Miniprotein binders against q8h113. Designs and how they scored, part 4

Target 1, 357 residues: q8h113
Amino acid sequence: MVIYHRKVVFTYVRAKRFYHFLNIEMVTDFKSLLPVIDISPLLAKCDDFDMAEDAGVVEVVGKLDRACRDVGFFYVIGHGISDDLINKVKEMTHQFFELPYEEKLKIKITPTAGYRGYQRIGVNFTSGKQDMHEAIDCYREFKQGKHGDIGKVLEGPNQWPGNPQEYKDLMEKYIKLCTDLSRNILRGISLALGGSPYEFEGKMLRDPFWVMRIIGYPGVNQENVIGCGAHTDYGLLTLINQDDDKTALQVKNVDGDWIPAIPIPGSFICNIGDMLTILSNGVYQSTLHKVINNSPKYRVCVAFFYETNFEAEVEPLDIFKEKHPRKETSQVAKRVVYGQHLINKVLTTFANLVENS

## First folded at step 12 (miniprotein)

Design Y1
Fold by ESMFold2, look of step 13:
Structure Y1 (fold): chain B 357 residues (1-357), chain A 85 residues (1-85)
Amino acid sequence: as target 1 above (357 residues)
Amino acid sequence: SEKVEVEIESDDPFLLEWAVLYIKKLAERYGAEVKVKKKDGKVEVTVKGLSPEVAEKIAEMVKRLAEYLGLKVKIEIDGKEYPLS
């Protein structure tokens, strides 16, 4: 520890801790590219009681803090999910979306299906503008009655494609791995915010809901087609698994510029959502992003959204209010009930689908 | 069984490291062998064991990245310079 004289050693240690919270590398080096974070040191120690002291974990936590304070988007590598599985998820999704329209309609979204299933091109809107994509909407399944009247409309099983036959089993394996990965990344984020590893596994967070949107973007022969309009994600953390042959995702950096999320093979693109902004007491801000399609090639994106408990009343966590106090004029949004918001969005989306059919 | 060689120069170690990582991940996708030689402010990345189609694809992807980042690069496929303009 002691490399130089006493005064230098103590100052250096304090300065390094201070630079950790300033996210200094992001301000100078990440304006045109998203950061890449190898999380393998975090995963190797994630269940150890002394993980917070591990040098490898400390380094990953610092990178997470810098990314989340700045752009709110980053690639994760060293995540332990096989490249074969990541690619197979996209390959099988391509196969489904290539089916005749009448075959895709066999799993169409209906109220009876719990608002789960296939959405045709042109029925999804962002800020009043049509999104040029099709999708399969999937949600965590739960037992009848678990979430009372609020959750009743979303009860029922997901509608998985029957072709390819192995689609359901593959996606359920993938969802389990994404859930575990998201939890472990959030342990790193909790440490980055100055909490214990488990602040995002508390009473309202330890039974996380999830959403998966399996999205297809048709090829286009014109420039700047809106595949998905500018938005922020609602939940805690998003894992994006997208085709790597063309860049279409754009992210708004701290300077207000749209930068490309250039695909890195074998990685996930990861971003924070609105609920994490609230829980962190505004320390981390969710980030505007959009999909602009300029390619004649069909693109697939499988987005996994890691959320709070369905019934969670989301407010800033006390530990983060204490560690990161804000002035009265800087207070984060009032309490939000996650499940109520989700159901309102689901019903509004379906009503728009019916009205515009 | 073609080889792509990329020489990258940058005073910004973040951009240099990012570009090297990108090339490594591209190579891994195609099961190719990667060798990295580092010099002060300069890196040479060699990707071996490629089909002609994949070698050209990798060269083009590296060219586009370099154009976006303003990196000074030299790209060769089997010793023949890949055009940057």
Scores: ipSAE 0.528, ipTM 0.839, lowest interface PAE 2.1, mean pLDDT 84
Fold by OpenDDE base, look of step 13:
Structure Y1 (fold): chain B 357 residues (1-357), chain A 85 residues (1-85)
Amino acid sequence: as target 1 above (357 residues)
Amino acid sequence: SEKVEVEIESDDPFLLEWAVLYIKKLAERYGAEVKVKKKDGKVEVTVKGLSPEVAEKIAEMVKRLAEYLGLKVKIEIDGKEYPLS
């Protein structure tokens, strides 16, 4: 018990010192830095029925509200996932991408595999441009026919690397922890929006889908290589676990400038998605971001996307429409079916591959 | 019906705004009337229509919030100072 508190305090002190050091060097506009939020007070009360009345929860909720209004991106510390696990996920991911191409192809992404598995460099497209990354695409597994004809396209098990041998069990454990963490962060965001802690656990959200992209960015000797094109995330909440030694993620601020999301060891970078924008009645806007490959060294990033239910017909939640009324002219009023959008995105990415092969 | 009067001082306008929102949410739960006055670095929040038990509960919760956020607070229940120490 005592050792865990010292590591969290040390990571917190390092994160605060690093953030203070960055704040001293970048004494330019306060709009240029992503906030660091210690969520440990929120997590300590996440199962308490009166959590909304806890002073520590109220502080975290305030920080979450500000971050979601101003930037849509924030660092999370005090998240309770061990640094050893976070680092082992990155280490095992490096080991996989270092394998011979023929070994990586054993888990090749295919339509028959439900679009799960390894995609080579240049398979992924963002806004019609080829991305300079390779990846393993994973999705929540579900029973055949659970999501009808829409879900059929993604039916199948995840294709985990057989080398390293422990990769599957490690990642399944990591996914569970990321799912639990995402739910608890969304309780804070729900409170920030003026709802109960449970607004994101309602009918369309109680069986959350998830996507995980295990991404490898090859080393480059050229400047401004696009590792991942500019986009917003589609879902509710993203948890990014990245290499600590390379700054590649760029976030577009309210002024239109690209801010580097400098890695903080032991943190997640969190961002909100387009579905949260809709559900919040447009109070929290998803933020445009991109990845620039700017290092000769290989970089890994594990992105966990916490989503709505697969079949969710996403619209603004009534409680947030009441608390945050908007004029009907807001584009946010469009009902979107999450699963259909995901399938269309997957099929579009692969159609472009067939036409270019 | 009792009233709770809270004076909050901070140089951080966001902490003041959150403290006000917190007290408003507390009052909403109990169907209480809330009045807010803002002045440079200070906020005065008055909550009315409380039972004695709810007034004491709100006062204690505001005390804890102020302690946790490092806010300078004064709390009164029906014009009697609520002890902060």
Scores: ipSAE 0.000, ipTM 0.172, lowest interface PAE 14.8, mean pLDDT 84

## First folded at step 13 (miniprotein)

Design Z3
Fold by OpenDDE base, look of step 16:
Structure Z3 (fold): chain B 357 residues (1-357), chain A 85 residues (1-85)
Amino acid sequence: as target 1 above (357 residues)
Amino acid sequence: SEKVEVEIESDDPELLEWAVLYIKKLAERYGAEVKVKKKDGKVEVTVKGLSPEVAEKIAEMVKRLAERLGLKVKIEIDGKEYPLS
């Protein structure tokens, strides 16, 4: 299995220059690969009024629809974010995690910091099991009192590493580009659901929140070390920027098999979250995934979570209820307040921190 | 049934592999049989069992691929050279 992954990664590394010219359906022949989607036709038309009628957009929309129905995970290429920026994000993230523990603790996560900052190895738990990773947790910054008493728990600036010094400015630029990319992918998903491009820019998504986890996975000399336990993402879209040389992310397909998400250099892995499942009236289901540390080398992963408005009462969008009617007894009809869900998750994680510190 | 014969020349062995894979995928879409012969710096791909319309479509798609990738190609449909200019 491992030898096959190296060959595929190597082929993809060099193929990076040619992705725009190759019909992406060629990459899907590996039953072990997630679909690859070139979204460049979607991005080229994202501000055009006739976007939905463009033949290139229609092709991308059809690929997004299939990916979201079949696996809920796909690679994104043609996304317009420079390879240099994507790689510099990973490189500076490695540099931070290589720092002495005392230096990493200068940005330690605390309640007074609005639960922003560095989490040491062994603090994160998924389904009652300890995760073998360290992280920096970041959230969209907002003015004090903007989100009332619920938002108060997350109030504060992000705690960026002071070493390397340019890390903050790099990550703020990266966050902006990930935000713009996520919005444009959601326009494609909105079309795939049979709506206008702007269904996800309505009342619930006018001021999208975001979460970023900058994750470091230590090298392991043991097999099957859980880097991150099996879960679904709770938001709308996740953009994953991972190291190009290590396969660790596993995705559970519809057949119940674990598919390795082999890194494709210069791609994002994109997945859908539980809020998109609700908004889509359950047409697109979030997919269970996990991280298995299987390399003696340190691995980094930057996960950007594009979310609803912080105070959004998430329910199925009317247009998608009409297009995709379900029986009222569907579990998908649960109204969820996103900010309350996020706070409950943060507080639960922190309670586990205090008990295991 | 027509055949498309494509000779691809490149100093980049990975470009050759990608071009071959592209032609294989094109052929697969149309249920066509593909034969590949590798020589030093050259690959010969033969696609068989095509309709005339599909043969021309494959030839044009290979031409466009070659132009985009900067590949030297020769394309023949049933032994007739497909114009690259």
Scores: ipSAE 0.000, ipTM 0.186, lowest interface PAE 15.2, mean pLDDT 83
Fold by ESMFold2, look of step 16:
Structure Z3 (fold): chain B 357 residues (1-357), chain A 85 residues (1-85)
Amino acid sequence: as target 1 above (357 residues)
Amino acid sequence: SEKVEVEIESDDPELLEWAVLYIKKLAERYGAEVKVKKKDGKVEVTVKGLSPEVAEKIAEMVKRLAERLGLKVKIEIDGKEYPLS
């Protein structure tokens, strides 16, 4: 929805310039924007007890609120993670996917490996359609037995490539930075929803699980090859680190139009997931997105998913039920342990992989 | 060539700041030094310490940014104007 104040006019002018940058026609709806948010004021204050009243934080929080109510996708700049690290992650990922198939299979996904590792091109399906990508699946590691019988299938270390040699050390550093960045962005999102900074750091949320998909999309000489079918993300927040000069990610706006998410060098593309939709009592909606490949060049995308605690029971938070009551919802309250859902997805994905091998 | 100079003009101060941050991010990617001067709705960004190949790459990326955002820019590599058409 368009806001009926002077901000509507200013948003319209900036949206026109932004969509010219995106190489797409001007939109007449505020909710179809893919905003760019400098979060450096948020990061400067995110550990301070008075962060909620800092003028710089308040401005960032307003931008996060508008982005999350609109398309649910935004670029993050001023995040403090060096371009050297961001680019090296992609460079080493390119090096791994360029290896012979037999070398990549040395870390293939198996049940014994905790469903961690490499999956070849063409074995992943989204909504019944084949995804033309290859990937490495990584999950937060945890001590044997920590999550009981449900977690046993995901126990064990991630399978990191031995070539390039420094891959593991690089990625573990990257994961720590992404975890910290995601937590700080979620403090801003919590403020945007009208809560304290820490509503997503309660006892069942402060030890987040994470998932990382390291994705390679082969070059194509055909139009509209599905690299990854339309879906929403399951967790709270996703950070996407993608090749700078290839546009393949598309996001669905509120009017049902697909908008390209053109890479901005040095930024992350961020989006909200299904768990955030639930926790916010539906105020913020996760967004359908897909990858459509038209490029003859190989493209990598490293997606980091910030989740709840493994054992979290996910339902709307009381404070957001109070601040944002939803009268149209008539669903029976469901309490789902996040880990149960994750394991079900992991097992289903692997069963499909075996059947298509 | 080891230096790219960019003058950016816009009546939108938020867009100017975003464009400066974009150029800073490009410069950091290539290990270059950045200097920024602000002048009455204009910003001058100087990127130093570049190889000739990287200087031309940065100039081209800034040109693309300006075209897509409708920014008025002047780009020089070592004092020579970089073509905008």
Scores: ipSAE 0.000, ipTM 0.135, lowest interface PAE 17.9, mean pLDDT 80

## First folded at step 18 (miniprotein)

Design H1
Fold by ESMFold2, look of step 19:
Structure H1 (fold): chain B 357 residues (1-357), chain A 85 residues (1-85)
Amino acid sequence: as target 1 above (357 residues)
Amino acid sequence: SEKVTVEIESDDPFLLEWAVLYIKKLAERYGAEVKVKKKDGKVTVTVKGLSPEVAEKIAEMVKELAEMLGLKVKIEIDGKEYPLS
């Protein structure tokens, strides 16, 4: 079965459309749930030159469009990544974070490690508030010199835990699968925006960067402990793989209410980011979300961020400007250089880490 | 082996579909069989082939789902009512 948000409220700019569309509300708690999308029909036809005409693909694309317009968050099922691998990733992460502090420090984040590695509890801040989590920061590896001076500080290999011994190999397999999955979801999103399947695989998008944060949230005996403060994601698409036992992720809906993103076993929670907002000419808006911890149990979240090319200068794509023209262009059309922003964030994060250590 | 039965009552067909999907995915994780029966505005989901430990895990996870969503549910493990709070 596929569950999607049935309440749709349409508002159009007056210069383009003079009518507001009313929809009959069929559900009482409709806005308290994120849509669930079975993407298996989309994946079955990925790489097929006629995928856009397949009835199954058309149905998935419609669901993606509604989810991205309404809330910007959705679950994906039928994604083809085994439940065993999804769980093993979290189990190995639990094992690493359970190690003595001195063992975790063997892979600590340093400038000489390319700002990759372990960060202890309490050194991260989001919007001025302390985040109660520990983490491993990982980035796509690239050849020395590939991204010029701005990429130089992030050069070098990721620092993978050596305990459990299989950690690196399984995570690299997982990253490849998440990269492929994200690309295929973006083909569906491209169709949803009215483009070809490949609008997010153009010259500045076909060699995507990625970020992965492997996050541990210590158990708490208080209510409403901030695990991660409210934010939007910077890139194109995020895949969230987190422990299923308690709900901590909250998403801000269009009414301004925080709704829980209840984990569904075997699914990814998926959301759009700031770069996708820009590329879509503002049709799809990235969504504020946060992690609030109320559980005495230790919790793991592995977040995979699918990004643009490192050097991308991001602006609205011409096809989406044509299909979704805006009344005002000054605020959403701002040109953004992805790699510069990422490096600024990396350096700021490390400076704060040193100052708070 | 043990079974968990969940009776869900709601006028919201979207909420019912969502909840049923959640229980199916939870059951799939443990290789369990699922039967869904719809009658008179109620949906009964039966999950079979469980160890006692897994049955209790599933019942607790469904209880928490119901609390978060305000669902009207009745949960049983082998016919014994699982307490709600």
Scores: ipSAE 0.636, ipTM 0.874, lowest interface PAE 1.3, mean pLDDT 84
Fold by OpenDDE base, look of step 19:
Structure H1 (fold): chain B 357 residues (1-357), chain A 85 residues (1-85)
Amino acid sequence: as target 1 above (357 residues)
Amino acid sequence: SEKVTVEIESDDPFLLEWAVLYIKKLAERYGAEVKVKKKDGKVTVTVKGLSPEVAEKIAEMVKELAEMLGLKVKIEIDGKEYPLS
C-alpha cells in the first residue's frame, strides 16, 4: 500500500512540475503543444462570491484566456474527478465494444429510441466521409413534451449497455461530475472574458443540455485512417476522456498545423464549441480537430459536450459585446437555436445511415 | 550543420511517445530533419541540419524534459555527450 501511494504522489509531483514547465515553454515557443491548466484553485473558490479576487483564481483565469485565444484546446488537471472513476469509464467502455455485434445491437440507435444508442462502424459521416468508429450516443433525458415538437425527436431514455451491469450507474455518476466540472470551468472562462463568474448561467444557459458520445476506434494496420473527420464542436465546452496509451486526436493550431493531443493520464482534454464562439462575441474561436486511427489496438474516447439550454436562441452576450466590440457583422452574429441545430445534425447523420444500410 | 541525437530509455510507452513527439515538434520549428529508431525498449531520435545555437537549445530543452519526466536520456551533439563537460 505505502509504496503504491509514494509512486503515485511522486508521479503527480513530477507531473505538476512538468505541467508548469510545459505551460511556461508552450506559451513562449511551442505553438505545438496544448496548454495544461491546473484548475484546482478555481474549483476551491467556485462557490465564493468574491472568487474573482482570489490570486489562484486570477492565475487560472489568465491561463484559460490564453488557451481559449491561442488554441481553443487545453488539458485540465486538478479537476477533482477520481482517476479510478475516469479509468473505470474507459475500462467498461472497452468491455462493451468487445462484446459480440449481436449484443451491441440490443441498444441499437433508432428513431423510436430518440436517436439514442449504439451506432455501428461506418454509420457516422463527417463532411461526406465515413468515420472509422463505433459509438453510443447519449443525450440529457427530459420529460415528454418538455421541448415541444423539436425535442420530440430526441425523447426517450438513454440506451445504456446491460453488460457490464454497472455501466449505467457509473455513467450517470460520471455525467453529473462532468456537468459540475463544465459549469466551474465556464465560470473561469466567463471571468477570462471580463464578465462575472455567472454569465454562462443566465436564462439561455440555465438547465444546460448535454450530449455524450462514447466512442470506440477499431485497431488499424494502415496509416492515416480517419477515425473522426475534421470538425468543430457545436456546444459550449467538451470534456474528452481518452485512452492514455494512444495518440489519435489532432488539433489544428492558429498556424494551420495539426498538433497531436497526446493523452495525459488523469487529465481531460477540454475544448470550446461554436456556441461559446457566438456567446463570446467571437473572442474565443472553436478549433478544428480530427481523429486519426494509427494503432493496431482498439481505442476508446468518451466525449462529454456541455451545451446551452435546449431551447436557447444563441447570440453574443451583451456583456461580451460591450467588453469585446466587433466592427463587422461576422457570422457570429447569426442567432442559432441550439435544439434545432442538434436535431438537424442528428437527422442528417441518420439519413446517411438509411442510405448506407 | 550540427546533429542532436537523443537516446531515450523507458518502460512507459506513453512517456516515450511524448518525448519523441516533443523532439519532433522542436525539430519542425527549426526546419530540421528528424529520424526515429526503435530497438529493444530504446528510442533514438536524431535531429539534423541545426545551427550550433539551435542544437544546444534543443539539447537543453530535452534534458529539462527528461529531468521533469524522470526519463533516462543520453543526449549527444555531433557525437559528443551533452552537457558538455
Scores: ipSAE 0.016, ipTM 0.309, lowest interface PAE 7.9, mean pLDDT 84

